# Designs tried in a protein design chat: VHH binders against UPF0764 protein C16orf89 homolog. Part 18

Target 1, 326 residues: UPF0764 protein C16orf89 homolog, of Danio rerio (Zebrafish) (Brachydanio rerio) (a7mcs3)
Amino acid sequence: DVIDNILMSLSKGITYFDMQGSNINLDGVVGYIILQAQLREATRTWPHSDFLSLSQRAAAISMLKRLSKSLSTAASTLQETDPKYFKEFEPILDSSFWSLPGEWSSTDPSLVYTSVRAMECYDEHMSDKCMTFLLGTWKDNGTPCIVTKTCRDTMTQFGCPHYSLSHQLLYFMIGTMKGCSKMLKGDLRLSRVNITVGHYKRIFCSNMMKSNQDIFKNSLTGQMQDIFIENILLCGLVGFSDFYKLDWLQSILTWQDQEAGCFGKEEDISHIFEEFLDAPHKRVKRREKTLTDGCSSHMTGVAVSALGGFLNFYLSEQDITKRPII
Below, E stands for the ipSAE of ESMFold2; O stands for the ipSAE of OpenDDE; V2 stands for 0.75 times the mean of E and O plus 0.25 times the DockQ between their complexes.

## First folded at step 10 (VHH; framework vhh_sonelokimab_d1)

Design V3 (from U3 with V62I; at its last fold request DockQ between E and O 0.84; V2 from the best seeds 0.84)
Fold by ESMFold2, fold request of step 13:
Structure V3 (fold): chain B 326 residues (1-326), chain A 123 residues (1-123)
Amino acid sequence: as target 1 above (326 residues)
Amino acid sequence: DVQLVESGGGLVQPGGSLRLSCAASGFTFSRYAVGWFRQAPGKEREFIGAISGSGDSTFYAISEKGRFTISRDNSKNTLYLQMNSLRPEDTAVYYCAASYGWPFYEDSSYDYWGQGTLVTVSS
């Protein structure tokens, strides 16, 4: 039963968070915040009332209770260990910030870029700064929904790869969830075409789908696993259900450390070396934290929230017999 | 062979309406975005609008101000342009084109072009 497999994986991920949550950085904790929102929605709307479905729902309720307690502790620790970053991103550390999709849609291959850059378009510090302008946390009592020319140009440019692309989508997601949609559009002098927030999300996710299809076909490596999962998390959260593919789920499940419950443990050296060679002189700088057990805070966070998305998607299937078995 | 054939052009009075069609053949229509361009006498070809392969996303040049509507019927391999409130400055040859990728507002994104259909708006 695919629901049972997802719930077992999530339970291991929550157990990992129980033990290591105070050591997981803000980026990883956000993944568990999103999972909290997903479990709350799943338990509220759980379909089917047969004994097995009620047992699955009870397990999800128990996991939600455990997760909520651990998140309170992790948030307090982040406030002490990284107070500036915590203050800047505190609004997204609330599960009520994260809207879940009310309807499913699909990406469109005709929206794939004719040309993609080989290198990331900007670094994580640039994207973080632009997000603080949306959130109103760029200074004490800052005005929210500010879109500077630099941020508009950066976040609406086309052809960005990997994390630049996913962070462009995240920028538009945060802006939408904050209520900034009217401020989010490109420089009309260049295109003279009105491109809406919905257009941007579909363009970005159509390219993230193409990227994931290419990554999946060419064998997944350590860093490519991380971006592969992030694309599923973000575009699934927007509502693009064509990201919820069974073979993609199966891959994510195999990457979990069965003892620790985390993701992103050190791979063999050839995979890590290949990641380095793909971006030898330029990288999107990320506040990645590799724990002493070798787990990745970021990959663990995106994995549990992506799995939460799979949970909600498969629960949408009304006929239990049509759910895949893995 | 790939072919795009526009039809529905002609003479129309100012304030009138006209519907253009573009029949596609020789390729998987639903895989391509399709768009409308026009070229007025003595002017450069300009983008009017485009619709994505699925039909879920439609893009319009800002200058059209809601007078034109683009639609497609993938079961008939046909693209449409509904033009309302026509003015003499809408007089142009109208081209349909098929795009292999984003962005749809650049000529370089289009692989296939029709021969055009003339629209004349005059009393």
Scores: ipSAE 0.774, ipTM 0.920, lowest interface PAE 0.7, mean pLDDT 87
Fold by OpenDDE, look of step 10:
Parts: C-alpha cells; sequence; structure tokens
Structure V3 (fold): chain B 326 residues (1-326), chain A 123 residues (1-123)
C-alpha cells in the first residue's frame, strides 16, 4: 500500500543519510530534521493495530532511531564546517521547532495571482537575512521577531515566482513558529487591506498549487522537480492537504536514486537556480550544494521531508480500506 | 450574459443596520472572488472588502472599522454585505464586483461590476 511505498523510500533516504549525513549541507539537514518531527508524530498517532500496521509502525520507529543518531552527527559536522550558517539557523535544526498541522484545508484558486513576475523577486541571501531577524540569530543574543521595512516589503510582495514564493511562505512559517505573528504583516498603506498571516499563507500556497499544477502538466526535470517538491513540503506542512496528491507522490518516488537513496543525482540543480534570478538577485551559492556522488543535498532533504508529510497525511485516514494502493 | 445585481439598499437612520445582497449569474460564481465597493457623491469609489471563491478568506479595507461583514452563498450565487451602526458618511452607491484572481483590493482586478444600490443614512 501507499504507506509501505513511502516507508521504503524513506528507509532508503535515511540509509543515505547514515552514510552521507556529514556531507549534507544545512538545507538538506533541515529537511531531515522536519522528517524527524514527522516520524515522531506518525509513530505517536499511528491509527491501526493490525499486524501489518504494527509492522509498519515498528519500521518507522526504527527509522526514527537511526535518523536521530545521524542527525546528531550531521549537526556537529555542520557546526564545524559552517559555523556561521549553523549559528544563524541553529534554532530550526531542532525538530521541536517545527509544528505539524492540526487541521487540513484546501487551497483556493481565486487567490492565484492575476500576474506573476518572470524572474525571482530576491536572492536567497535576502530571505536568509530576514529569517535570521525573526529567529534572533542575526547577531549574538539578537532580538527576535525583527521585521525591517526591507524584509516586510520583500516577503509580502505579491507576484513572486518559484523559490522567492516558497521562501516567502517559509519566512511566515518560521515567524509563526517563533511566535512573531504579531509582527508579520504587510504595509497596510500599500495594500489598503488588512492582510493576516493566515491570508499570506493561503495566498502563497494557492499560487504554489498553481505552479505545481503547471509544472506537473509540463516537464518535471531538475530545478522543476526540486521546487515542485519544496512546494509540497512547505504547503503540506502548513496544512494544505490538496498538495498530497497520489500521482504527485508516485512521480516523486520515481525520482529517487534506487541504489543510493538520494535525489537530484542526474543534474546539478544549483546551476539552474541562477537562471531564474536577475543579476542583482542571484541565488547565494551554498558551500555544499552537490555531494561528491552527484546527489543534491537540498533536493534530498526536501524530498524525504515531503515524503514524511505524505506519510502523516495518509495515516490521518482512519479507514484503512480507503488508503491508496500504488 | 454576466450579471451582478445589487439589492437591499434604501433609507436607514443613523445607528441602523442594513443587509445588501448581490445576485450573480452568467459565470462560475465560486471560482471568482467577489467584493463590495461604494461611491459617495463627489468622492472616488472605495474598496470595502472582498471574499475569496471558497469563502474561507475575507479581506477588509483598513478603513473599515469592523461594522461591515461580507459573506457569500455559493449555492445561491449570492454575495452579502451586512452593515451595522450605519452613519451619514456611509451614504453612497454600493457596488458588487467579481475578480478572477488576487489581489482583491484593486479596482482593475475586477472583471465584472454591478449597477449599484443606493444606501442613504439620514435622520
Amino acid sequence: as target 1 above (326 residues)
Amino acid sequence: DVQLVESGGGLVQPGGSLRLSCAASGFTFSRYAVGWFRQAPGKEREFIGAISGSGDSTFYAISEKGRFTISRDNSKNTLYLQMNSLRPEDTAVYYCAASYGWPFYEDSSYDYWGQGTLVTVSS
């Protein structure tokens, strides 16, 4: 069934992490941290107690144990190899930081932008900076929940595509989880509308849904696969269940390297990212983008965490007979 | 043919309440966000609020002080505006409009408009 397929994939992904975790960059590790949270929740709330279900749960528990060990090692390595970046994002490297959705909703097509920019709105450095302001890690003992005018304007800008869109959502997610909700708003003078954090999340995910639908109808290669999965991860994590489509899951599962267990091995996705940014808004080059074996740290982390989301979503169905078979 | 028809306008005393309706036809109502605008004599049209296609998201102008509530019934293809604690300055022609996408706070984003209904608040 669908649970078995997901667990099989996750097992491969975790095995890969056991072997290569020390070489995975911070972005990838964050993905596995989210997976840790998801597996904890899954094992805690596993809905069925038949023999098969118990076996599946046992497998998930075993995976969680393995993952927890590997994450400790990976985190230590990151602290040594990239101490600055580690310090900036250390708070999100705790699985307890990440809240899982308690309720499910669907995106609203009417919230899709009438027009979308052709290029990314900003680079990753900008979004990272804004996130550190929320986290309070912009300096030692920094005040959290700071929203500069630049960050507000940039992170609330409508019409942004691709990763600028997904990072807007991530910004709001991090802010919410950090307890900064009161500070997260757009410039009311510009919008003339009282837009809440919930509104932004719904708007962004509705447009991410449109993006994924368009991507899925066309070609799913390289960067498109990565952003496609990232959208599922983030919007699913926010609580939009319509991202957990069975046919999307099936596609994602086919993108995993069946031998290594990683994702993004066929092409260097990092080079493609730059093509979508203007010169002044080029994507920040991460220190560890592609592993020596050709796998993408980012895509691997995003993929396993997205799959963890799929796991929890399908486990939320109390009637096991309604569980998809793939 | 696409139509938006406002109703419920009339004369009301200060402090009173009024509920406006907008009946839509000729398009897939649930796919569109719908909103309310008003225009007082000698003033520009102003945005009051809008509701998304599903009805799960409602947006209000920052100038709205919590006196107005927007809702919709997709089964009846109808948009509503509940107005409470009405004031003389609320006197205007009220318009309903439909938008295919975000943002909802720009007039230019709306594809279809009603003819309006007059609301007069006076003693």
Scores: ipSAE 0.906, ipTM 0.961, lowest interface PAE 0.4, mean pLDDT 92
ESMFold2, look of step 10: ipSAE 0.733; ipTM 0.909
ESMFold2 (binder alone), look of step 10: mean pLDDT 82; pTM 0.836
ESMFold2, fold request of step 13: ipSAE 0.769, 0.716; ipTM 0.918, 0.901
ESMFold2 (binder alone), fold request of step 13: mean pLDDT 83, 83, 83; pTM 0.845, 0.849, 0.844
OpenDDE, fold request of step 13: ipSAE 0.900, 0.123, 0.022; ipTM 0.960, 0.579, 0.326

Design V4 (from U3 with S109Y; at its last look DockQ between E and O 0.78; V2 from the best seeds 0.80)
Fold by ESMFold2, look of step 10:
Order: structure tokens, then C-alpha cells, then sequence
Structure V4 (fold): chain B 326 residues (1-326), chain A 123 residues (1-123)
């Protein structure tokens, strides 16, 4: 039962958060915030037609209660340990910020870039700054929904790979959820073609789909597992259900540490090599926190929220009253 | 062999409507974005609009201001252009074209082109 497998994995991920939530950085906590939103929606709309379904829903309700308690503690810890970053991103640490899709759609191969850059287009500092302009947290009492020329140019450029691509999508997602849709349009009179926010989301996700297909075909190494899952999380949240593939789900489930319940825990030998090779210098490209048990905060966060998306998708497939009539 | 064949051009009165069709063959139509261009006498060829392979995303030149509607029927391998409220300045040869990937809002991005169909909006 695919629903049971997802619930078992999520339960382990929530148990991990119960034990380690105070050590997980903001990026990881956001993943659990999104999971909270997903569980809230799933329990609200769960089919109640038989004993198995009622039992699964009860388990999800129990997980939601555990998660909600642990999140309040983790949020307090983030405020104390990284108060500036917390202030900048506090609005997304609320599950009500995260909109879930009302309908499912598909990506489009004709929107895949003919040319993709080999290197990331920008770093996390740039994307964080642009997001604070949307959120209004770029300064005390800052105006929200500010789209500077630099941010517009950066977040609309085509051909970006991996994390710069996924963060372009995230930028538009955050802007939409904050209520900045009018400002995100920008001045269309400077371009020859009207490209809407919806167009950008589909273009980005069509390329994130192509990237995931290439990653899945060529080998899922630890380095690429994180971005593979992030693409599923983000595009699934937008509503692109073609990311919710059974073989992709099964791969994600095999990557979970069955004892700890986390993700991104490489074999012990690789951590020994990283210690010998001055590992801190190799880990500055992202606000990633590797915990003492070897788990990745970011990968764990994107994994539990991606799995929450799988849960909602497969539940919607069981609810025939919401399916289109042919 | 790839073929794109426009039809439906002709003479129309100002304020009238016209529907152009573009029949495609020799490639997997649903894998390509398809679009319409036009070239008026003495002017550069200009982008009108395009529609993604699935049909879910439609893009229009800013200059068209909502008078034109692009659609496709992948079961018939056909692209359409519905033109309303036609004006004498819409007189041009209209071309359909196909692109394998993004971007596809300028003529340099297109791989295959039709021969064109003449639309004349009378004075």
C-alpha cells in the first residue's frame, strides 16, 4: 500500500524531528512547516469510506499533533540561534503561508531549454535577498512585494541549472503566496512577449522535470539526490503531478536512514574522508547543516515535504468525486 | 519530411474575422511549440504568438492586444489562428512555424517554417 509506505516514512521523519528539531537549521524546518500544511490538508480531505482509510487518517492526525508541538519548540530555538535569518524568513515559518495545489497539471517538454548553463547562475545570498524584498523583511518595517530590476533580471533569466533554477521557481512561489502577483508581472512593455507568472512556473518546472529525468537515468548519487527531491517538492507544490512518479517515490524511500529517520546520511567512510579533507571549507555554498549523526538538515526537510506531496497526490487519486468526468 | 502548410488566408473586410489553419506533418507535433508570424510589405517579420506542445501555455506578442487567439489540436496535427477585428495594417503574409524547445518568441528560435498564406484586409 503506497499510502502506508508514505505514512511510515513520514512517521520516522517526524520522530527524527522530535529528537533533533532544535539542531535543524531554518531551511530544514521549512520542510517540516510545509509537511504540517500538507498533513493538515490531507486529514481534512481524507476519504472516510472504510476501516483502512480511517486508520490511516488517525495515524496522520497523530503525526500532525506531534509535528505541531515539535515545530513550536524548533521555531523558538531558531529565533535564539539565528535571529537575523529568523526575522528575514519568519513569514514562511507558518504553515498557513504555504498554498497547496487545488488541481493537478503537467509539465511540457516543449518548454525545456535548448541550452543550459554548466554553472549556477547566482548564489543563495542573492536569492535570499530577493526573497526578503518580496516578504518585506529586507529591513525593519520594510515594504513587501518589492521587485528590483536586479531581482527581476536574475529570477527570470532562462537556462539556469539545478539550485538556481529551483530557487527561481521558489521566488515566484513565495511572491505568489505573499500576494505579490501584480508586482511579479513587472513592466511587460520592455519585452516583446507577455510572459505571465504561470508561464514562468511551467517553464521552470518543465526544466526541473528534464533535469530530474536526466539525474534518474544517469545515477542518483548523494550530491544529486538533494536537488532531485527539491524539484519534486517545489513543482509538486505548484501542482505539477507528473513529478509524483512511483519509481521516484520508491527511490526516495530507500534513501531514508531507517534508524534515525533522516536523509542525506552518507556512509561512515565518506564522512571520515570529509573530516580529513577540511570538510567545513567544502560546505559553504549553501546554508546546510550536517548534524553530528551525519544527517543533512536540508535534504531531510525537502524529503519529508516531498513525501507529504506524494501523500496528498495519492489520496487525490483515490477520491473519485474530485476527478474529471470524461 | 517536415511540412507546415498554412490555409485560410484571403480577402476580408475591415472589422471582419478570419481563421487560419496550419497542417503539420513529418514530426511529432505534440513535442513542438508552434507559432504564428507575419510579414507586412516593407516590414520585418514579426511574432504574433505561440502555443506550447501540450497546448497549456499560450504566448502572445505585446502588440497584438487580445484580437488574436492561438489554439492547437494535437489529434489533427493542426495549429489555428483566430483573428478578429481585422484592420488594413493586418494585411500580411502569415507563417506558421515549429520549435523543439524554449525559447520560442522570436523567429530565430524556430526550426521549421511554412510557406505562408496571404491575408488582405480591404481598404
Amino acid sequence: as target 1 above (326 residues)
Amino acid sequence: DVQLVESGGGLVQPGGSLRLSCAASGFTFSRYAVGWFRQAPGKEREFIGAISGSGDSTFYAVSEKGRFTISRDNSKNTLYLQMNSLRPEDTAVYYCAASYGWPFYEDSYYDYWGQGTLVTVSS
Scores: ipSAE 0.705, ipTM 0.901, lowest interface PAE 1.1, mean pLDDT 87
Fold by OpenDDE, look of step 10:
Structure V4 (fold): chain B 326 residues (1-326), chain A 123 residues (1-123)
Amino acid sequence: as target 1 above (326 residues)
Amino acid sequence: DVQLVESGGGLVQPGGSLRLSCAASGFTFSRYAVGWFRQAPGKEREFIGAISGSGDSTFYAVSEKGRFTISRDNSKNTLYLQMNSLRPEDTAVYYCAASYGWPFYEDSYYDYWGQGTLVTVSS
């Protein structure tokens, strides 16, 4: 049962978080926050009441309780160890901030870029800054939903690859969840086309789908695994169901350290961003932490959250007989 | 051979409506985004709008004021342009075109073009 496999993996991931949560960086914690939201939704809408299903639901409830406790501790630690960054992104460290999809759709291959840039379009500092403008955390008591010209131009630029692409989507997601949708527009003078927030999400996820397809056909190194999973997390969260492929799930499950329960242990993911950025857009992740056990905080958070997405997607199938068997 | 054939053009009075069709053949229609352009005498070709392969995303020029609607029927390999409240300024040759990928808002991104159909708006 695919649900059992996902729950087993999540249990391991949460166990890891129970032990190492205070050492996980903000990005990783955000992943677990999203998972918290996903588990809440899953347990609320659990579709079946047979003995096995009830057992699975009970397991999920237990996981949610554990996770909630660990998240409180982790958040406190982040507030102490990285107060500036914590303050900037505090709003997204609430599970209620994150909306889950109510409807499912598929990506459109015709929206895939005819040309893609070889290098990342911008660094993480730029995207973080733009996100803080949306959140209103760019300064104390800052006005939310601010879209500067620089942020508009950067976050609506087409042809961006890898994390610059995923962060464009995240930018629009955060904006939507914050209620900034009316402010999230491209430069109409440049495009001469009325492109909506929905259009941007569809365009970005269609290209992320293409990226994942290409990655999956090739060797999935640790670096590629991280962006691969991130794409699934974000586009799945937006409501694109075609990211929740069974064969992708199977691959992701194999990437988990079976003893520790974390992800990214074999490769230092902290250098991933540097490989994609050319000067002057060097990604300086001051906050990137490789855990002492070799695990990646970011990949672990992204992975458990993606798996939470898989859980909700498969639970949306009302006919239990159609549930995949792994 | 790839072919796009526009039809439905003609003479219409101001305030009238017209529906253009574009029949496609020779390629996988549903894989391509398709769009409408027009060119008035002595003017440059301008983008009207486009629709993605699935039909779930429709894009319009900012200059379009909601008078035109683009749709497609992939089962018939046909693109449509519904034009309402037509004005003399809408007089032009209207072209359908197909694009393999994003973006859709520039001529250079389209791979295939029709021969066009003339729309004349006059009293």
Scores: ipSAE 0.910, ipTM 0.964, lowest interface PAE 0.4, mean pLDDT 92
ESMFold2 (binder alone), look of step 10: mean pLDDT 84; pTM 0.859

## First folded at step 11 (VHH; framework vhh_sonelokimab_d1)

Design W1 (from V3 with A33S; at its last look DockQ between E and O 0.72; V2 from the best seeds 0.69)
Fold by ESMFold2, look of step 11:
Structure W1 (fold): chain B 326 residues (1-326), chain A 123 residues (1-123)
Amino acid sequence: as target 1 above (326 residues)
Amino acid sequence: DVQLVESGGGLVQPGGSLRLSCAASGFTFSRYSVGWFRQAPGKEREFIGAISGSGDSTFYAISEKGRFTISRDNSKNTLYLQMNSLRPEDTAVYYCAASYGWPFYEDSSYDYWGQGTLVTVSS
């Protein structure tokens, strides 16, 4: 039944993309690209053991076909509306770029930072630039796998919170998926300790786990929901299966707008209070686009791809979810 | 209350091997990174390496060139240091230590320390 709930939510998210995909920005579209990779893997490996499993797989195949068609249209629109950003990040708009985990691992509380900065360590322009050096898109026919001292120092610094932390992980994920095997050359002398790419990924995800545990316990604001889901998406893709918690899944499912199928839609109460509060809705999020229906492109994208990760995780478990006898 | 007790030190000839143990009590061992330091007379304490609470991540000082292996057994609350190809320069008091969080390659990062065990490498 957990599989059915995930599939129902994904179906709504894909229907939303069918209707609004040309209005979703690149960051949101990447979420659907990752979902495409996840559905392709799920349908390839789905058990064929009974009628329920066959019907679930058939639904996933149907969703994958619809999603693939809508992604073609959305990519064309991105190329027209944001050609520079599209060119810089075109390589990650291919589902084959995104590796899915081959084995599961767990985060380690002993790697949680003793000191965490209160504010983000760097902005999205720095993060994007560093990623274009890895992708080779920093200019026409640019050399890939360039790691400048500034980017190395930025992406290896410890104690960063929230989005700067998650984007440090994403930097190493992109470098790995691109085949940039020497990302840390020339860095180790300051610490005098050998710290590998695998070490960084575990350190970052151990801290993203701590952050999610704190968020789940203490606050559920829209910005906190977005980073909460992003952490699940990214660390799940690396293979840290302890992010795939049932109560976290259940919370994500409740955040979906049941009619629109999107995430991050402004609440009625928030509309009333915003009249008096003067708070900007999306200023602090990386390249966020609030659609005309009030949905968040970024949150919708990370939510559907995180749910795709939950799908693949639960399919891979030794015990399959059993439907209760009625 | 909290205790870290090293054992296995002693006299060993150059080129020999030695395995140190560190028995932990009074805290949840598996939630701590644990590591080894050493200090020769008249020298500053030197980081050798550490292993994360789960045991899945092992970190070594750059100066260490693969002669030492760190491991842990969380069921026995014990940290190990396997030292091979020992040299007279390895003569020192060896300390185990435990750190709750990252980073753990500086002395100030460690919450608990053992009393040390002497390793002497000589003919």
Scores: ipSAE 0.644, ipTM 0.883, lowest interface PAE 1.4, mean pLDDT 86
Fold by OpenDDE, look of step 11:
Structure W1 (fold): chain B 326 residues (1-326), chain A 123 residues (1-123)
Amino acid sequence: as target 1 above (326 residues)
Amino acid sequence: DVQLVESGGGLVQPGGSLRLSCAASGFTFSRYSVGWFRQAPGKEREFIGAISGSGDSTFYAISEKGRFTISRDNSKNTLYLQMNSLRPEDTAVYYCAASYGWPFYEDSSYDYWGQGTLVTVSS
């Protein structure tokens, strides 16, 4: 069934992490941290107590135990190999930082942009900086929940594509999880004064939904797979259940290397941003780390965490008499 | 043929209330976000608010928040504007419009417009 397939995939992904976790970059590790939170929630709220369900739950518990151990090692390694970046994002390397949705909603096609920019709106340094302001890690003992005009204007810009769009959402997610209550304060644009953080999240995810639909329909290259999965991870985590489509799940499962358990093995994701380098706002190449085995750290992390989202969604919707079959 | 037809306008006393309706036809109403604008004599048209296709998201201009409420009934292809505590400065022609996409606060984003209904607030 669907749950078994997800668990099988996660098991492989965690096995991979057991072996290669010390070589995975921060982005990838964040994905596994989110997975840890998701597995904790799944095991806590497992809906059924029949033999099969208990067996599945036991498997998830075992996975969680393994993952927890590997995460400790990976985090230590990151602290040693990339201390600056580790320090900046250390707060999100705790599974307790990540809140899971308590209720489900759907995106709204009417919120899709009339026009989308051809290039990314900003580079990764910009988004990272803005996130560190929220986290309070922009300096030692920094004040959290700082929102500069530049960050506010940039992260509320409409029409952004791809990773600039997903990171706009991530920015607001981090702010929400950090407990920042004034993220939109000081916005003097009359047309946007009454737009809430919730509105922005819905707008962004609605456009991410459109993006995913287009990607799924047209082509799923390595680059497109990565952003496709990232959109599912983030918008699903926000609580948009319409991202957890069965056919999307089936596709994602096929992208996993069945031997290694990783994702993105045959694609060089480092080339993804080359198309955006000529833009005034050059998207800095992600700190993507292709491992020696050819796997993508980022794609592997976002994939397993997205799958963790699928797990929780299907558990929440599951009826013992109507279990979906892939 | 696409049509948006406003109704409910008229003369009202300061402090009074009025409910406008906009009947839509000729397109898939639920797919479109719909909104209200107004234009006073000698002034530019201004955004009042809009509601998404599903009805789950409502957006208001800052000047109208709290006094005006926008709602829709997709089963009736109708948009509503409830106006309370009306003021003389609210006197204007009120327009409904439909947008296929975001953003809703820009005139250029709207594909269809009604002919408008006059609201006069006077003692």
Scores: ipSAE 0.706, ipTM 0.876, lowest interface PAE 0.7, mean pLDDT 91
ESMFold2 (binder alone), look of step 11: mean pLDDT 82; pTM 0.840

Design W2 (from V3 with S57T; at its last look DockQ between E and O 0.83; V2 from the best seeds 0.79)
Fold by OpenDDE, look of step 11:
Structure W2 (fold): chain B 326 residues (1-326), chain A 123 residues (1-123)
Amino acid sequence: as target 1 above (326 residues)
Amino acid sequence: DVQLVESGGGLVQPGGSLRLSCAASGFTFSRYAVGWFRQAPGKEREFIGAISGSGDTTFYAISEKGRFTISRDNSKNTLYLQMNSLRPEDTAVYYCAASYGWPFYEDSSYDYWGQGTLVTVSS
């Protein structure tokens, strides 16, 4: 069934992490941290107590135990190998930082942009900086929940594509989870409309949905797979259940290397970002780390965490008499 | 042919309430965000608010003080504007409009417009 397939994939992904966790970059590790939170929730709220369900739950518990151990090692390694970046994002390397949705909603096609920019709106350095302002890690003992005009304007602009769009959402997610209540303060937008953080999340995810639909319909290349999965991870985490489509799940499962358990193998995602380098706002090449085995740290992390989202969604929707079968 | 037809306008006393309706036809209503505008004599048209296609998301002008509520019934292809605590300054022609995508807080963002219905608030 669907749950078994997800668990099998996660098991492989965790096995990979057991072996290669010390070599995975911060982005990848964040994905596994989110997975840890998701597995904790799944095991806590497992809906059924029949033999099969108990077996599945036991498997998830075992995975969680393994993952927890590997995460400790990976985090220590990151602290040693990339201390600056580790310090900047240390707060999000705790599974307790990540809140899971309590209710589900759906995106709205009417919120899709009439016009989308051809290039990324900003680089990763910009988004990272803005996130550190929220986290309070922009300096030692920094004040959290700082929203500069530049960050506000950049993260609220409409029409951004791909990773600039997903990181706009991530920015607001981090702000929300950090407990920042004035993210839009001082907004002198020309718009006469009162737009809330909730509105932004819904707008962004609606456009991410459109993006995923287009990607799924046209082509799923390496980079497109990565952003596709990232969109599912983030918008699913925000609580948009319509990202957890069965056919999307099936596709994602096929992208996993069945031997190694990783994602993004043989795809050089770094080359794709070259297309954005000519833009005035050059997207800084992601600190993507391709491992020696050819796997993508980022894609592996976002994939397993997205799958963790699928797990929780299907558990929440499960009727023992109507289990979906892939 | 696409049509948006406003109704429910009229004369009302200060402090009173009024409910406007906008009947839509000729397009897939649920796919469009729909909104309300008003124009007072000698003034520019003003955005009041809008509601997304599904009806789950509403947007209101910053100047709106919570007196107005926008809703829709997609089964009836109808947009509503509930106006409470009406004031003389609310006197205007009220227009409904439809927008295919975001953003839809500007006049130019809307593809279809109604003819408007007059609301007069007077003692």
Scores: ipSAE 0.896, ipTM 0.959, lowest interface PAE 0.4, mean pLDDT 92
Fold by ESMFold2, look of step 11:
Structure W2 (fold): chain B 326 residues (1-326), chain A 123 residues (1-123)
Amino acid sequence: as target 1 above (326 residues)
Amino acid sequence: DVQLVESGGGLVQPGGSLRLSCAASGFTFSRYAVGWFRQAPGKEREFIGAISGSGDTTFYAISEKGRFTISRDNSKNTLYLQMNSLRPEDTAVYYCAASYGWPFYEDSSYDYWGQGTLVTVSS
């Protein structure tokens, strides 16, 4: 039963959060916030009332209660350990911020870029800054829904790879969920073509689909696994259900550490130990955080929220053979 | 082998309507975005609009807001352009074109072009 497999994996992921949540950074916690929204919706709209479905729903309700308790503690810890980043992104640490799709759609291969740049188009600092302008957190009591020329140019350029592509989508998602869609439709003088928010989301997700198809054909690595799952999380959350492929789900489930419940765990702990010994007292600010147990905060976060998306999708399906597959 | 053939052009009075068709053959039509361009006398060719391979997504030039509608019928391998409220400045040769990749509003992204059909809007 695919629902049982997803619920088992989520339970392990929530157990990991119960035990390690105070060590998970903001990006990882956002993944659990999105999962909270997904479990809340799933339990509210759970189909069928037979014995199996009621048992599955009860498990999901129990997980939602555990998760909600742990999230309160984790939020307090984030405020202490990274107060600036917490202040900037506090609005997305509320599950009610995250809108779930009401309808399913599909990506379109004809929207794939004719060429893709080899290098990321911009860095994490630029992406974060642009998002704080949308959220109104760029300063104390800042005005939300500010779309500067630099941010619009950056977030609408085509041909970006990997994380700059996924963050372009995330920018439009945050803007939409914050209520900034009117400001995102500003005059486009470069092409004299009316390109809407919906157009951008479909173009970006069609390219994220192509990227995932290429990744799946090749040997998967830890970093490729992270972006692979992030693309599923984000485009699934927008409503592109062709990301919810059984083979992709099966792969994600095999990447979970069965004992710890996390994702992205280092295979060779001796290299981690040697790295700590070779660079003692090194202090570096980072957004991606690898915990001392070898788990990745970011990969764990995107994995549990992607699995929450799979849960909602498969609950809406009576027969998995009818789900969209390209 | 590959052909795009426009039809439906002609003389029409201002305020009138025309529907252009573009029949495609020699390639897998549903895998390509298809679009319309036009070239007025003495001007550069300009983008009118395009529709994605599935037919789910349409794009329009800002200048044609609300007057033109693009559609496709993948079962007939045909692209359509419905033009309403025609004006003398719409007089141009209209071209259909097919592209297998984004962006749809640049000539360089189109692999196949029709030879064009003339639309004349005159009293």
Scores: ipSAE 0.650, ipTM 0.879, lowest interface PAE 1.3, mean pLDDT 86
ESMFold2 (binder alone), look of step 11: mean pLDDT 82; pTM 0.834

